# Ledger of designs, part 11: VH-VL binders against Large ribosomal subunit protein uL10m (mRpL10)

Target 1, 224 residues: Large ribosomal subunit protein uL10m (mRpL10), of Drosophila melanogaster (Fruit fly) (q9vpl3)
Amino acid sequence: RGKINIQRPKAPHYERARVVAVTQPKYPELPKAKSCFKTRAERTQQQQENPYNEIIAREVRNWLDHSRLVAFFHLSSITADDIFRVRVQLHKQNLHLKSYGSKIIEQAVKNTRYEAIVPLFHSNHCIVFSPDPEKTAALLRIVRRVPQMVLLGGIVEETMLSRNQLVAYAQMPGLHAVQAQLVQTLSQAPGHLIQQLQAHQNSFVQVLDVHAKNQMNEETPKST

## First folded at step 8 (VH-VL; from e75 with light chain D94T T98D)

Design ea7
Fold by OpenDDE, fold request of step 12:
Structure ea7 (fold): chain C 224 residues (1-224), chain A 119 residues (1-119), chain B 111 residues (1-111)
Amino acid sequence: as target 1 above (224 residues)
Amino acid sequence: QVELVQSGAEVKKPGESLKISCKGSGYSFTDYWIGWVRQAPGKGLEWMGIIYPGDSDTRYSPSFQGQVTISADKSISTAYLQWSSLKASDTAMYYCATSFYDWGEFDYWGQGTLVTVSS
Amino acid sequence: DIALTQPASVSGSPGQSITISCTGTSSDVGGYNYVSWYQQHPGKAPKLMIYDVSNRPSGVSNRFSGSKSGNTASLTISGLQAEDEADYYCSSYTSYSDPYVFGGGTKLTVL
């Protein structure tokens, strides 16, 4: 009884070998769990595609789209109590304080008109949203007493503004006040223009009169 | 221009109820706190409490908690201070004033309401 | 009752500079920059003169200035005028439960 060399099994007959080769269950290559070879970058990207992050990103977009005033702040170390107090105060003015991670913000604004805000989010930040751009002054007044909130910039009426521009905007009179001022200015403008035009004409006439008088004095013959 | 107009002087007896008013104009009534400050004759200023008319958030000084009621009617831009039962010690000038902050300064003041409680 | 301490009276001559002090604790004047000063003429309502330690409202003379050191806030009136004769009250934030405390008031007399 020939020792079945289990180490070198006799090659099956060619036909059997073919059948075995064909009937070898091609075990579908276990889908190489794409997960194992994903580069750290791909894993990080996949982690960014967390359904939860998408939901939050949509929330951020919704706030951005429905807000006429958006202000970005750096947030220094602040107690929960203090931030709550500020939040309540802001809320009373229809200002909504929110905090989001930088990655969420990036995701939210990617391929949108708001993409330019991404560089503002390098550290701990908070955002204030409002449907009313007239609340800019109120916002600044509130945060003035909160040294932990540093204004970085904002969006007013879909326009990106620097910190200084926001401050300037807050100091501007309301639309009605500006309109009133404009009407006043326009009502005064014709008078001033007329005065200026008349002033030049009057000056010209005076110069001509002086010239005429001087010529008349030169033509009077010295009757001796 | 911001203006606070208070109700006229009151003369009452001990045990009577009283409600005095403060009407605001020239500003957004719902966006500012209204505080009440008492000043007894020849004495200093005492903070009584504040109300935010926008949501009726009301806060009292511990000394006045339960002694008075502060309320507001935003429809007519009016804040109120009321007593259920007056005491002789309630004799004072009462001022209403506006503040942007719940802990801030009082920017504008009413002219005051003199309340005299005598037997 | 936590009261801020003010001198009862201060006097000065016209043109002089005077200072009114307001002393509290580390939990009020010393703890926050929410000190205000009010001027009250006889028979009149108080008027805000200084807020947040050193800020002047619109319409308030630049002769009025505020400062703070430690637990003591100060109101300085420069170039004293007869019209400055009044009672002056300081105020500060203290706590959430009792956010406003006034000083006892200082009577300023212009001699």
Scores: ipSAE 0.747, ipTM 0.880, lowest interface PAE 0.8, mean pLDDT 87
Fold by ESMFold2, fold request of step 12:
Structure ea7 (fold): chain C 224 residues (1-224), chain A 119 residues (1-119), chain B 111 residues (1-111)
Amino acid sequence: as target 1 above (224 residues)
Amino acid sequence: QVELVQSGAEVKKPGESLKISCKGSGYSFTDYWIGWVRQAPGKGLEWMGIIYPGDSDTRYSPSFQGQVTISADKSISTAYLQWSSLKASDTAMYYCATSFYDWGEFDYWGQGTLVTVSS
Amino acid sequence: DIALTQPASVSGSPGQSITISCTGTSSDVGGYNYVSWYQQHPGKAPKLMIYDVSNRPSGVSNRFSGSKSGNTASLTISGLQAEDEADYYCSSYTSYSDPYVFGGGTKLTVL
């Protein structure tokens, strides 16, 4: 039963220490503004936010580096109560639901093989991380009942898989890295896979979301 | 193969305590909910509550909140249903069942434990 | 709390198709696609036959099918056989606090 390593990495150099020192909480300096315009405090918060961006980006990088399973979803409108319930059920299965801004993702994957995933995060999204690639089947089973989360694809043992490849992987327990590479090899080249993930996101997300809502809400005709 | 084996039938008096068990095998005990379902004689099925043995997250039907205690001992893959003071109306068949979800369906069922509470 | 209405009994001859109804409200059967059907033979535990309205667990005969229209779910058994004689219960999700509401049950008799 694998577990994602959530231990914080050692600070690589003084860079992490500098960012952490700047990000020490100073709650009185971050008032909750009620204006619909950027104020002087909001401009200052934007500048203070820059050091926080690197800390958050390193968190994402750490998740990516220590997760043997990463799954990407388009996230449509969902209530806070519903997403909390989903997060709890996922967490019980050692599956960790996260969401990050596109700029943070871009910063986290810079100069890595994962740079190609950045386009997936220009819209509303969520990511599931896990150290346990054998939990892919459990993940898919959970999200089957969450039409607001539409699977786009994922990464298993550093191998990028499309939606269909990830579903196929979930049906083949055992040798995780070999299974992921086999599914990818039988289907398409890695570069083509990223293009298909992006096209899948733009073309099929709306269709799948409508179909999932129809299955949950609309009645089917009685036929016998 | 998933199997749920429940403790044997019980005959009790009103006011007595009782703890019945459900031992799971053939699956990851801590990764599935275990629920308890009551079936009074000649009546239908009635959900009582569920527990997630991995962290002891326990939820009760409003009809049974405070009337029974559901627990689990994950070291021996066993869930329990417990009464502190039985009533004659507690006479029923009690089933344990697994569910992957905290809602939806019960995939696998135990054989049932008949509890008879006679005055 | 019996919130789902099923007929008390239904009957059919071997080889026929029969349908068992399960009527709820817009807050359960009509509002969610989380309807399940269970078969219970006398003296035995229930067995899951259909989940999520129309899905069949592995090992369940394809003679069993499920559907839903409005606030009513239906279990259809085609090619009726003697061993299908049992009680059938529907269930539905209603709320987080009451996620497993059952119907009153339907006795199926094979003539």
Scores: ipSAE 0.363, ipTM 0.695, lowest interface PAE 3.5, mean pLDDT 78
Fold by OpenDDE, fold request of step 12:
Structure ea7 (fold): chain C 224 residues (1-224), chain A 119 residues (1-119), chain B 111 residues (1-111)
Amino acid sequence: as target 1 above (224 residues)
Amino acid sequence: QVELVQSGAEVKKPGESLKISCKGSGYSFTDYWIGWVRQAPGKGLEWMGIIYPGDSDTRYSPSFQGQVTISADKSISTAYLQWSSLKASDTAMYYCATSFYDWGEFDYWGQGTLVTVSS
Amino acid sequence: DIALTQPASVSGSPGQSITISCTGTSSDVGGYNYVSWYQQHPGKAPKLMIYDVSNRPSGVSNRFSGSKSGNTASLTISGLQAEDEADYYCSSYTSYSDPYVFGGGTKLTVL
């Protein structure tokens, strides 16, 4: 355990600092009369109607609606430092790493085209969002070095893809390159067809010429 | 093809300032880190620092922090290494190299810039 | 300065296999799979030969391979050729604040 420098304590990690700031007990003036014992049922109902959850759910929806690339990961135990490092790398590639509770995700995607993703969020998960689908290769390259992040699947251009499909997608040439290749292939197709058609005709003419020559040679009387 | 082209050899006196350059081509300059590596004559490789040209995030080795300044101009795809006051001990070959990761490998290298500091 | 430990020199005959070791600590080589190997010919820039312990970049010969055990990474060159004579450097991730450390280098001589 490195000697805790008591004189200059290392500033807590940003996430820890955020949690500490949020969890600072706001000592509400204890109104004398209301018994602090909210029943478990009341606590659970109040959690369901938490205005904060609605706000976060809207945020999630906004991310989904504005992202052309969405990747879902299972997140194993990871240190705050490691996740921060990954987050920074992703961000530099215009990839945004977010983590939300399962209930929030469920609320966010309820009655939307994204409802099918709910079963993916039964454990600790994180989501990467990007407006650029071409960054899929970069995403996979980054997370390859993060064994704690296991790719489950994703959404590219409004299409849900499996893990394997995402990997395959990342290996494909860019859209423009594919389009260029397609145009080249299509441009060559008519030429090849014409060549094949001409080849058959030429072969046929050659065969006929040979036949004609052979017939002429047979009709030439052997002048004794 | 990825290419890093560095500025030419420099001969300087102690106390003079110097700025050397590394121009990248054949890749997205803003999407990769550029690192600087020093190699003194007959010695090994020493990591000096790295910069991400996309946002100018710069990191230094503790040994070189405050001794040099790393910068980049993304408009011309060029990274820089500069000294305010050269020392004789700064005599070395300086390489720039590109990396996808801030903790990753240097996959492409410049040809190197020889800096000679002599009185 | 935390430097990775490499042998100063290694030698081998053409056609042989040689191994260069790179020893670090549990906080660098032993803690991460971010070990790279570089080849440097005299008067030339280093060239990446291995990354992430055992991966080869495109264009690197399959004669070069990398492995790791504990705190020691190894570069193996099979079928040694005269052109393999060079200095070899290992590198590893160490910390967020100091992400790169190089080994001291190994001079490979082909006899």
Scores: ipSAE 0.758, ipTM 0.884, lowest interface PAE 0.8, mean pLDDT 87
Fold by ESMFold2, fold request of step 12:
Structure ea7 (fold): chain C 224 residues (1-224), chain A 119 residues (1-119), chain B 111 residues (1-111)
Amino acid sequence: as target 1 above (224 residues)
Amino acid sequence: QVELVQSGAEVKKPGESLKISCKGSGYSFTDYWIGWVRQAPGKGLEWMGIIYPGDSDTRYSPSFQGQVTISADKSISTAYLQWSSLKASDTAMYYCATSFYDWGEFDYWGQGTLVTVSS
Amino acid sequence: DIALTQPASVSGSPGQSITISCTGTSSDVGGYNYVSWYQQHPGKAPKLMIYDVSNRPSGVSNRFSGSKSGNTASLTISGLQAEDEADYYCSSYTSYSDPYVFGGGTKLTVL
């Protein structure tokens, strides 16, 4: 709770007083002239920063939309050498370490199903993105040697997972293996139609039941 | 099961070239570093260098920089250690070993390749 | 650059506990984080016994333990057995830019 109250009129008067104290002695209208020049430059910079903020926010949205694995970490103090080493190790596994300002994250996820992640970015943080959800185990193994990065949770295949759920996911057979079993069950071409129809009917019901349960559980974290 | 199989023993003359191999199986070859470790007869272990086969990122011990070449062919899951001109002092056992991390614990080792360099 | 110093040899009788030391130079302080220990029997490849100072890989007997105090790491073997007779190497690296290094090795003799 170190947050400032934005409605305090603290900054405008202090900034004008600082400009006058530094640049000119005892000239009452100089603050307005200097303030006017800085105000014009500030408006120009604000205008430029608005497009820059939206470009960065779109970058975050693109990462979220194209990453089948997203992991959120609390980040404590870490040296430049150590974070570089971590980034290189992650990159070799197609894992992409990023950090964005809280305002950018809020802008990126506003009016999306991921609005619930915003509180995670109140403190020091970093995010790891990857198109490869099977790299979750590699991610956890890398960060095990990085005590400065503490796992908070993640998103796998568009489903929000807690820390414990993400760890459990890393130990499961890959989704491709589950998808391959489903395809094999549905596409099995038997030599005996009657026997295969009875077996497929039973297997199909069991697969649908498991899939419906998994889908329902995954939807629970996403829905408000 | 993770396995590293090295090429067989070599008997060479000084001045000859040599390339020994280390074939990995039972794991994702491109996701692990492969290091080379030298052990002269009756002596201790010496780290020579390491390669990440996924992108060929290669690093050498200062003592071996320019003395050997480390490479990998990821299409056949094989790492190599190569000399352009052998010396009698290159007589040693050479091990390959894997590490998930860029430096640190070598958890799986090959059986070793004995290289003998004699006139 | 990092250097690791081990005694050339140690000995013990069956059933005793022995300790092998691995001391870094003063340049190693604060970066001596990833000490590993390897066992090597004659004619065989080394085997990882301890990683990250004190962790045992699966399949390694709990008779082997590791510790660190100041700039010295230690491997302790409890209940010494004849098959523990081997060479033991410590190793470390401390940062991305530091090379991986082995200690000089310690010959353990079981009397």
Scores: ipSAE 0.283, ipTM 0.625, lowest interface PAE 4.0, mean pLDDT 76

Design ea7
Fold by ESMFold2, look of step 8:
Structure ea7 (fold): chain C 224 residues (1-224), chain A 119 residues (1-119), chain B 111 residues (1-111)
Amino acid sequence: as target 1 above (224 residues)
Amino acid sequence: QVELVQSGAEVKKPGESLKISCKGSGYSFTDYWIGWVRQAPGKGLEWMGIIYPGDSDTRYSPSFQGQVTISADKSISTAYLQWSSLKASDTAMYYCATSFYDWGEFDYWGQGTLVTVSS
Amino acid sequence: DIALTQPASVSGSPGQSITISCTGTSSDVGGYNYVSWYQQHPGKAPKLMIYDVSNRPSGVSNRFSGSKSGNTASLTISGLQAEDEADYYCSSYTSYSDPYVFGGGTKLTVL
């Protein structure tokens, strides 16, 4: 290997080592060098801050204000043809598939109780909006066959629901009044919500009604 | 209760046209696909095509592309299968069936329409 | 097109468990979990018995079960009864352009 290998080392290797190790300058880091070598995340952040961010944030706010069902999904690798097929199937059920940058979501929900959703959008994601909360079962049935879409949770009637709560909501048959009452109650206390979610539908509503009556009866007899 | 009621049996000659029907009730007709399945005498099931009555989105099996027309009239909750010119090989039982998916299982089936084509 | 392969017939005595096979390829039965099974009595329309490999619709007896291993799906009927005598068809998703394929059917005879 002799001196010929050393005298003629792989020139690209020594050039790379020389550029990085041997010739590194002593001056402070070049400020504009950081601006020239933006990461993908930094470019995405700057794009989110361009003048159209407010317009898109208003669109998101409009969807949130006019949707009684919102569902959040992690989205793994999927072809454009496959996601288009899914969007068409969702649209036939009045379910609207959208994706937005995390900065735009943050702007849309700033100073609202929905600010907690922002961390969901730090990675690949999609959102499904609908005016029809009864379409939750249809949504879950469609995405059951789309493993690239992983349900994270949702909003029903302006109440945040976990994945399990949303699945439980979708399984409640038939009655809007019962479903609306259960969704409102599910947002109140974790311990009671877990027990009541696992109860039979009629028993769950009945348990909530008994608790309300017990509170009313205690107040009434005591104050009279 | 979901029901699919098909039109009655047909006896036809080669070259004649035919339109058979499938009327759905007990569900949201425009929210589910209607498919047509053929069963030749003594043979198995063959998928022909599907339609989404809500927007008339229609898909055909490659084996039947251009040979039949599938349509729907959502105002009367009815799907149709139509031939412009029947052949003797079109002799079969024809079923309509519902599916939630354009690629999924057929949940409910009509009673079938027997079509006989002979000279 | 290529049909899914089923045995032409299978038989069993009342009370036995029997299994009907449905063999496809890696492009259908092996590649997707969208296998369905249909029961058809003579002169009647098919009835969905199993969907998505192993799911049973409401109103279908729990004596019917489905499974899949590799490119082969199976319908198992436990506690065989006389009314189970029928033709059984499997089906699978294949591709977007040709989304359905049926098996050739299996005649189940209850001895």
Scores: ipSAE 0.340, ipTM 0.674, lowest interface PAE 3.6, mean pLDDT 78
Fold by OpenDDE, fold request of step 12:
Structure ea7 (fold): chain C 224 residues (1-224), chain A 119 residues (1-119), chain B 111 residues (1-111)
Amino acid sequence: as target 1 above (224 residues)
Amino acid sequence: QVELVQSGAEVKKPGESLKISCKGSGYSFTDYWIGWVRQAPGKGLEWMGIIYPGDSDTRYSPSFQGQVTISADKSISTAYLQWSSLKASDTAMYYCATSFYDWGEFDYWGQGTLVTVSS
Amino acid sequence: DIALTQPASVSGSPGQSITISCTGTSSDVGGYNYVSWYQQHPGKAPKLMIYDVSNRPSGVSNRFSGSKSGNTASLTISGLQAEDEADYYCSSYTSYSDPYVFGGGTKLTVL
């Protein structure tokens, strides 16, 4: 009875080998273990796909969509107490101070008209939202006393404004006042134009009269 | 133009209650703090407290906490300062003033209300 | 009561420049740039003259200027006029619980 060499099992009979070959479970290729070394890019992408981030991004979108005034600030080191105080002041003016991660902002504004703001969010930042664009002056007045908040720019009535433009906007009379002024100016414009046109005509007539008088004086023969 | 008009002079006895008023006009009454400042005869200015009429947030100086009540009626743009029981030491001129900030300057002032408390 | 320290009185002649000091602590004048100055004529309400150490409200003469060094704020009145004769009060933010403190006031006399 031949010693069953356990170390070199005799090749199975051809038929058995065939059956074994055919019945060998084709194990699906083990999913390539995503190498633990996810590139920084992959990690960043995975972080972007966090359901929580999506929720927050939706919140940001909601704020953007419902705000007529949005201001972007760089936020330097500030105490929790100080920022809370500022938050309270802003809130009383219906200004809402929020802080979000840069990635969240990127996600929120992706494929939107606000995508251009992404470069502003490379550092610590905060955003102020308001449904009332007339509160721009109030906002600037509040943040003037907060040196840690540096205005970068903003959005007013869906228009992106630079820092300087926001400051200028804040100095303008209210929308209704501006509208009233515009209407007044426009209403006066035709009258002014008529006056200017008439002034030129009158001047021309005067010049002609002077010329005519001079010609008449030249034609009067000095009766010696 | 921003104006704060205060109620007229008051002459009271010790123990009596008093409520004086400050009516604001020419600005958004709910968007500014209203403060009360006391000035005793021949003395300096003393901050008493402030109120934000928009939400009735009220803050008192520690020296006046519990001694007076500050309130506001935004419907008529009026702030109030009241005593439950006056003391002779309450004799003073009382000014109301507006401030944009809870820690800011008083930019507009009322004409003052003279309160005299004498036996 | 923690009051800011002001000189009781200051005097000057017309055309001169005078300075009124307001001394506090590191928790008020020295800690914040929220110093204000008020002018009060006899029998009148105070008027804001300077805010945030050196800013002038609209309508306030450019003769009035404010500065701060350390724990001391200063109001300078240049080109002194008779109408400047009044009491002057400084104020500062101190804390959340007690946001306002006034100085004792300075009587300015124009000689």
Scores: ipSAE 0.744, ipTM 0.879, lowest interface PAE 0.8, mean pLDDT 87

